# VHH binders against RNA ligase 1 (RLIG1): the designs that were tried, part 39

Target 1, 325 residues: RNA ligase 1 (RLIG1), of Homo sapiens (Human) (q8n999)
Amino acid sequence: MKRLGSVQRKMPCVFVTEVKEEPSSKREHQPFKVLATETVSHKALDADIYSAIPTEKVDGTCCYVTTYKDQPYLWARLDRKPNKQAEKRFKNFLHSKENPKEFFWNVEEDFKPAPECWIPAKETEQINGNPVPDENGHIPGWVPVEKNNKQYCWHSSVVNYEFEIALVLKHHPDDSGLLEISAVPLSDLLEQTLELIGTNINGNPYGLGSKKHPLHLLIPHGAFQIRNLPSLKHNDLVSWFEDCKEGKIEGIVWHCSDGCLIKVHRHHLGLCWPIPDTYMNSRPVIINMNLNKCDSAFDIKCLFNHFLKIDNQKFVRLKDIIFDV
Key: E = the ipSAE of ESMFold2; O = the ipSAE of OpenDDE; V2 = 0.75 times the mean of E and O plus 0.25 times the DockQ between their complexes.

## First folded at step 22 (VHH; framework vhh_8cml_1)

Design l04 (from i06 with S102R; at its last look DockQ between E and O 0.10; V2 from the best seeds 0.00; counts 0 for: pae E 24.6 > 2, off the site)
Fold by ESMFold2, look of step 22:
Structure l04 (fold): chain B 325 residues (1-325), chain A 123 residues (1-123)
Amino acid sequence: as target 1 above (325 residues)
Amino acid sequence: EVQLVESGGGLVQPGGSLRLSCAASGFTFSRYTMGWFRQAPGQEREFVALINWDSGDTDYADSVKGRFTISRDNAKNTVYLQMNSLKPEDTGVYFCAAKLHREWYTPSKYDYWGQGTQVTVSS
């Protein structure tokens, strides 16, 4: 297990960015976009970006593994947002140029009640035991994924708390060219963040499963280190994303030695995402559940049961996985 | 009326020094992060330096780090930029900007702007 930085807060871009303010462009009703300039950002330079470990930025939803009720649990991202009254007060403050003044949050009065089990993201600033809202007025945090919670049903599909396991995609330990899907002890994932991907996540950019037979997987952040990254020149990165097989990814996350995470997204470089053939979904994969046959009493429709039925099978591409149902 | 008025610009030889000042009025200066940005002809504004409203922490663009120093005097509602070892690439219009509370590097996030002062480094 190699510990890389966890994704607790928003990651800054490797380049200085700017917003294009042109709502009425030559094309009909083009949206505003945040685009990277050619200048490496201060945050990236201060984090020693040139010595950082580049990894694939996986397109999914962020998860976290930490204790809940004295055992390892999967946690879903849930950012607290101000209530209607506080949001209005904050927006009025932001737009008030006539009489500038300081804005102060009273977290207990200004925010909707969080679930009792909610915890703030790690490294958030605290005042009197209350987390401090970020520049957007939001408080990043986590909620535990309880079994049968309809709001987090797809998160629930990749864990089993009776056996304390999670469904994880990673490199095969003995063959770096081969992906492996396995059941991993939740205890081995403690204090790590992961990306949930699959059929019902973010428009299924990796083309996994189907609505009839959904397929979801957890990917530890940093699991897919980039081997052949070009220099941090804007043009070199654009060419790499467009022309190189390894560049068929949503973006890059650099894991810096001080624990800082720095990113770039295809959209920051004016490139399209999703794309039809991604690096991840085109790679060969083997199913290796590593489970005791005597204890496999899973629900017939759960992902663990589906993967057990195809245990030890190899697929030419990750997106080719078909369940025997 | 909010005003940020830059002064101290001018023509200077390479290797020279210049000190910019920005006098602020019309808002509670001590509660604003202050920044300096610059714009060369035909280019977009770029970040130069900032100084945090609360902690006084500073941050600099790499191109000026070690040569420029930002400071503030809350009693005089003034932010300064000391520019040493000036180079021709430092030429441009320098803008003072104010952002309530948090540090930002993107020009569009700043609430108030000065009109700018010209700095020209040439022989």
Scores: ipSAE 0.000, ipTM 0.093, lowest interface PAE 24.6, mean pLDDT 83
Fold by OpenDDE, look of step 22:
Structure l04 (fold): chain B 325 residues (1-325), chain A 123 residues (1-123)
Amino acid sequence: as target 1 above (325 residues)
Amino acid sequence: EVQLVESGGGLVQPGGSLRLSCAASGFTFSRYTMGWFRQAPGQEREFVALINWDSGDTDYADSVKGRFTISRDNAKNTVYLQMNSLKPEDTGVYFCAAKLHREWYTPSKYDYWGQGTQVTVSS
């Protein structure tokens, strides 16, 4: 299977977008909405969107697996943002009739120093070896998630560096209608991006776990292919999102042949998210940890241990997974 | 040998119409996205329109949207540009281009170019 593209940069919308001066439902206190027009974007056309593989856009936080300290590591998304002054300058420039391409960034002055061990996202534009901001004024990048990192405690919960494994949700290899939670070797995830979902991620749109028993999982980007996508028309997509079971998702990510990723969100089409009945929760889930009886190797309170206790169990829905105290 | 040959250019009054044609040969036309560009005197070559080889979807520069229509006939290996409601600002040499690559708006990324046809809109 041709490896689907990784999410290293921000994905453009499949449609040309417009900013409307209406309060955003997506972000509190955002005075504008970004809405899709009926016109397919040039970027999408350039990427041969019609031949692309559509997949479910999973609502979580983006992660990356790559080598750190000579071992596979989980990385969290951390974009460098301009300081307040630079941001203001940039906003003013954007509101000006001038071409945004002419904006000059002084990265040293306009941005705080990168955190220790920060790496730029792949394909980030560079000048003289230094990453430059994208069209939004951000420098996309990653930071390694170390064991017991409080800032990234939910990220840490889904990886075990001693055993070099991660908790992953994907389709069962032998049954496309069945979801599988498994411990996957980190080495198998090298150079892939994944979405972290769970109890404490983005308001838990998928209803995983509880506050007392938080549950988080990694989903490889592109893991859930859409089988029956309608034509790439605004109205057809809206209808699909509203009326089809498979459409009960946050959005669509198209994996194009050239590696480009294109997206559309419910919000782009004026639709609401999250929703009560997600497509993810409409399929049964089997637990398959495939870990040799090394029960003694995990902390009793760790997520891996909880999953081991329910190994080989099948659930009607993902949200039905409850860890026994 | 790859060839793109534009035709249909000429002198027209403001508000008039022209239809440009580009005959392609020497490559698999049906697999190429075709585009039109134009270059006014002293200006850089600018994107006008494109038509996708696969979906047939079209895109236009904002300046020509609603006035120009790009189409293609794969059986004839020809791409067309119907130009209506022409303005003096539309004056320039119009180039046909073929492309397999990404970045539709960048002329340097197109694989093949025609020699161009002159379009003059003048009263």
Scores: ipSAE 0.000, ipTM 0.201, lowest interface PAE 14.8, mean pLDDT 88
ESMFold2 (binder alone), look of step 22: mean pLDDT 84; pTM 0.844

Design l05 (from g02 with D57N S102M; at its last read DockQ between E and O 0.94; V2 from the best seeds 0.79)
Fold by ESMFold2, fold request of step 23:
Structure l05 (fold): chain B 325 residues (1-325), chain A 123 residues (1-123)
Amino acid sequence: as target 1 above (325 residues)
Amino acid sequence: EVQLVESGGGLVQPGGSLRLSCAASGFTFSRYTMGWFRQAPGQEREFVALINWDSGNTDYSDSARGRFTISRDNAKNTVYLQMNSLKPEDTGVYFCAAKLHMEWYTPSKYDYWGQGTQVTVSS
């Protein structure tokens, strides 16, 4: 039995999509957006979407746990993108009708050098020691979250490398309706991807914490399987996202038997996100840190110390968590 | 045969309280999410409260939150709605409804309905 797939690469949509011009009410913008049609995509059919395991698509930033300096480490997503000259060449190739020749990248000239310690996402094709850009011209990859790197300070807030732990949100093992926040050994997360959410991530769609007391959490991808999936029809999904409590989520990620990941986002269906009352932020939660032997070992301002002060407390809604200050 | 029978409605003064009950039979009550909906004269049925079949987690409309409490007793196959701080705007027919598993806010998605009980809030 295969563990649910990790999010190493971009995921195609379950439906065929089309570009639509969206009118701006301010006349300052004429944005285009991508909308799903009613047609299930060939990629979804080839992956046997009807047998796939549906999970909640969590709105955060992607992370990965793998070794660095001989110990488990949190890694942040950093995709390499082509410079403007290479992007123009790529767009011209995609528009061309004259010949079917393959597009060729020169990674050294077409991309900025990768940061030190950057690694490509797993299963990225390699040519002459260089990662091959994907079908969108990007090179997905990871950079380690170093403790004093201010670019990743919020990633750093959910890990402690001295104790090799991470702050994780998942289902309570004995109560399907209850969420649990706990300190989890980083070694238990090896080779998994996770979503970082919280106060300073993507506009805080789940309403967690405050500016004075930021709250961030890691969620393993696939941790929230959808129990009551509607039929894979455009209209049924729209109704479910709008009017079913379990549908108050950003989107769905299907984990297919061949290891492919297929998605749909509320925005693909013309629906708004964020919304004020999400499925996740409205559920009850218990704090279960299991870390009492280390109580005096944490900085008094760190998230782990804040959660230890409210250990064993239950909140009616995840968004109601208030630290004892 | 499936039956949902509401009781406990009546006339009450503003600021008063009322407790509605809904007795269920003819289906496996413990497998159903239960909801309360209401219909004012000339209006569509609107969501009031729901309680999940498995977890017992609840949700409420904005107008009900903080004033109403839904609960269930699986041994008695009964769902309740405790209504406090009643207002004239709460006047209407209150229906209980059952849905297999799913938690819908839309009346048309529910499988079984009661006949309703009248709640009137006036001087």
Scores: ipSAE 0.656, ipTM 0.878, lowest interface PAE 1.4, mean pLDDT 87
Fold by OpenDDE, last read:
Structure l05 (fold): chain B 325 residues (1-325), chain A 123 residues (1-123)
Amino acid sequence: as target 1 above (325 residues)
Amino acid sequence: EVQLVESGGGLVQPGGSLRLSCAASGFTFSRYTMGWFRQAPGQEREFVALINWDSGNTDYSDSARGRFTISRDNAKNTVYLQMNSLKPEDTGVYFCAAKLHMEWYTPSKYDYWGQGTQVTVSS
């Protein structure tokens, strides 16, 4: 499978979007909705969206694998946000109907210093070697996930730096209809972005694990290509999202030939997310850890050890995976 | 000419079993997702089960799950619905449907339909 583009920055919508003064279904405290118009954006057209590879947008938190301390490391997404004063200033600017002069950021004053070991996302605009905020007023970046980090405990649970492996959900190499959970060398994931999903991620839209037995997995971005996508018309897309098995997903990410990523999610079309029955949970899953030599090397309570106990088992649905105490 | 012909319907008691068959002709069966739908009197046609054309993966309505099993034999151009633990609410006309490549839960999306076979569950 050809390696597809990495998710380093926020992806634009395939359609021109409008802000409506209605409460957001996505964010309870947000007083507005961002909805797609029927018009395909120029950016999408310029990126040759019609020839792009459509993939499932996975609802999780974005991760990145790159070298740290001379070994592959998992990195968590951490965007720098402006302080309250700067945020207010920016909001006022966005609401101002006057001459669209570019908003001026003073990064040194408007933002706290970058955390230790923080790195900017790829393709982040820089002025004089300093990253500048995006159109949303954020500076996208990454922080390394250390072992036993409490703040990133769910991230940490899916990687083992001693063996340099990660828990990954993808299609089975020999059966596209079968999902596979496997331990993948971190070296194979270098310079890729992945989505972390699981019990404690974004309300667990895929129903993985339980509070008592949390389960998390990494999914490489672009891992799930859409086989049959309808036209880029609202009616067709809405119908597809609502009534097609493959459409039971959060949204679509197009991987364009120029490396650009374009997205549409259900909310853009006025549809709800999460949903009870996801496409991810409608496919069987096989556990293929292939770590027979390492069976005694993992901590008893770690996620790797739990998967080893159910190695080579097949489940009807992802949510059927339950770990015993 | 495209044809889907259902068979295997009948009268059964609650808790009983039936096996429905649908014989397809006139199209490349192996490229079509096959589905079963049912329609009770005065009700809309509803999804029961589907089987993917390529992976062979199956899906079921909540009502059918655990009781019904959809399967297919491409060599015979036939799709089956094994129905166990039947209930009176399962009564209706069962239709076989075919859709090229895609998996849909909505009847209007299917390309071809059979005439249906009556299933009656009654004591």
Scores: ipSAE 0.867, ipTM 0.949, lowest interface PAE 0.5, mean pLDDT 93
ESMFold2, look of step 22: ipSAE 0.525; ipTM 0.837
ESMFold2 (binder alone), look of step 22: mean pLDDT 86; pTM 0.863
OpenDDE, look of step 22: ipSAE 0.642; ipTM 0.850
ESMFold2, fold request of step 23: ipSAE 0.604, 0.531; ipTM 0.863, 0.834
ESMFold2 (binder alone), fold request of step 23: mean pLDDT 86, 85, 86; pTM 0.863, 0.862, 0.866
OpenDDE, fold request of step 23: ipSAE 0.000, 0.025, 0.000; ipTM 0.193, 0.405, 0.229
ESMFold2, last read: ipSAE 0.576, 0.609, 0.516; ipTM 0.859, 0.862, 0.826
ESMFold2 (binder alone), last read: mean pLDDT 86, 85, 85; pTM 0.861, 0.861, 0.861
OpenDDE, last read: ipSAE 0.844, 0.022; ipTM 0.940, 0.400

Design l06 (from g02 with H101Y S102F; at its last look DockQ between E and O 0.02; V2 from the best seeds 0.00; counts 0 for: pae O 17.3 > 2, off the site)
Fold by ESMFold2, look of step 22:
Structure l06 (fold): chain B 325 residues (1-325), chain A 123 residues (1-123)
Amino acid sequence: as target 1 above (325 residues)
Amino acid sequence: EVQLVESGGGLVQPGGSLRLSCAASGFTFSRYTMGWFRQAPGQEREFVALINWDSGDTDYSDSARGRFTISRDNAKNTVYLQMNSLKPEDTGVYFCAAKLYFEWYTPSKYDYWGQGTQVTVSS
């Protein structure tokens, strides 16, 4: 593919999976775990998984860049969920029937109205102009990240709409062993999905920043290609995740030639995540903001200003970044 | 014929330094991740350090980090382990190992092994 990393929908697992119940019963919750079998899934085979490009699955929250109010904007994932009655109806169907195809959604009745600016994820199936809920009964979509929206303050911290830039982590263009943090034009990110990571995202698995000085970054999906992956045998992948340096990641996303994305997570293989020293957080990084005139207009407390104060500095590990107060 | 030949071991006092070398032949050295492992008396082989075949990125065991430095010279087909601030617990046989591409921490995953060089740290 010409460009990697557009994640619009939930990704199927590379292996056939099984749902397992916990041994002990509880009143309301029966905790479940999803484990991969040793069988490569039909979806993975249909997508020609053996020719696909493996990339690091980054543990954060999914974002999207597309236009809003005639400007490039960052959008946050927001999936529409069925109302209580429709959710109960769906659960009863799954429990009492063998075939999901016999369940029909009335999207107008079964779902709350979407937020005003919500858009559905691209390439969703449509019936009568309505998006079709996925196998979990959700309709994937996006909402724009407005500067003053407190719910998305951490998303907002990595963009500046006045200068149309975003804080992005990628490989350094001239040294694949070196990470680079830079301000990237939002227009260069149009129609791409990215992962937001950092101090206040998903329990901070990469150990970035501190409570006093939070650090957040965007990572384009597919930015970190895996250089050496073992065969798709279950045991080989388990060994790789546990005992190979490059395997110290949350999971793998395969980018197939037909545009399909296929994944595996450590949890699918019975392995723990997060782990303290990940492949990403242990790699050296350089700050290259490359901002001149617009940098004098930043709020003193914003993340862009903090990075400008350490511009051109190199850190031995990504997790070691400390701001110049 | 693949060969890995370690040298530079010896007897040293606590706090001292040693530099181990491993000369490689019989394979395309620049395609191999190189590792150092050690075996203390009565113990299993354990990971000490590795260096990636392509990027030259390194990693270390917790006990080696901050004291040991792995490096490689592809022109000389040689990998080195600079060992500083040596402790009695560092005593053992140090083995050089090679693996095509992959950065394994597990000894059984490595394709080629040297015969080892003795490092003894005694008071």
Scores: ipSAE 0.345, ipTM 0.761, lowest interface PAE 3.9, mean pLDDT 86
Fold by OpenDDE, look of step 22:
Structure l06 (fold): chain B 325 residues (1-325), chain A 123 residues (1-123)
Amino acid sequence: as target 1 above (325 residues)
Amino acid sequence: EVQLVESGGGLVQPGGSLRLSCAASGFTFSRYTMGWFRQAPGQEREFVALINWDSGDTDYSDSARGRFTISRDNAKNTVYLQMNSLKPEDTGVYFCAAKLYFEWYTPSKYDYWGQGTQVTVSS
């Protein structure tokens, strides 16, 4: 099976987008909203969007697994952003000119130094070996998630570097209608991007865990392929999002043959997110940790230990998973 | 050998209907975009309609929109063009074409072409 593309850079919308000076429903303090037109973007067409594999866009925070300190490591998304002055300069430029590529960046002056152990995202444009900002003025990158890192405590909760495993939600290998939570070797996830979801991620749109007992999981990008997608017509997509059970998702990510990723979000189509009944919660979930003799090695309060206690249990919905004290 | 064979053309009166067929042999339409083009005498070949085989997405020229419908049958490995409300201006040789990637509206970029079928709309 051809490996689906990784989310290294910001994905463009499948449709040409327009900015409207109306308050955004996505971001409380954003005075504008980005809406999709009915025109398929040239980028999408160039990427052969019609032959692409549609997948569920999962609402979380993007993660990356790659080697660090000679072992598979989880990385969190950390984009470098311009300082206030540079941002203002760039915004002014965007209002005056159509092509942001003509904007001159002085990365040393316009950006704070990169954090320790920061790496640029793959395929980031570089000049003289230095990454340059994208069309949004950001330099996409990653930072390693160290054990017990307070800043990335939710990220760290889903990995164990001693056993080199991660908690992953995906389809059951033998039943596409069944979800599976399992401990997956980090080595199997190398060079993949994943979405971290859970109690403390993006308002918990999937209803995982509780504040007292937080629950987080990694989902490989592309893990949930859409079976029956309508045509790339604006109205058809809207209807699909509203009326179809499978459409109860944040959005769609198309994995194109050339590796390009294209997306459409509910917000692009003027639809709301989050929603009370997500497609993710409409399928049963089985716990399959498959850690055998490693049970005694986990801390009592760690997420892995909680899942071990409910190993081999099946739940009607993902949100029904509750860890007992 | 890859072949596209058009059929269903003929003489029809204005306001009449025709259904064109394009049968493929030597390959499957999987992941292809199939297009119908037409060429009137002394004119360049022009786009009429397209369908992506996998997604089912369709598009039409302005002249065809609302009158023509492109469809596919996977079991028969065949693409169809239902033409309704035909006009004399629709007269020409209709060609079936297949393209795997990109530029679906540009005839020169299609990988395979049929021999064409004559459509004549006349009173």
Scores: ipSAE 0.000, ipTM 0.188, lowest interface PAE 17.3, mean pLDDT 88
ESMFold2 (binder alone), look of step 22: mean pLDDT 87; pTM 0.874

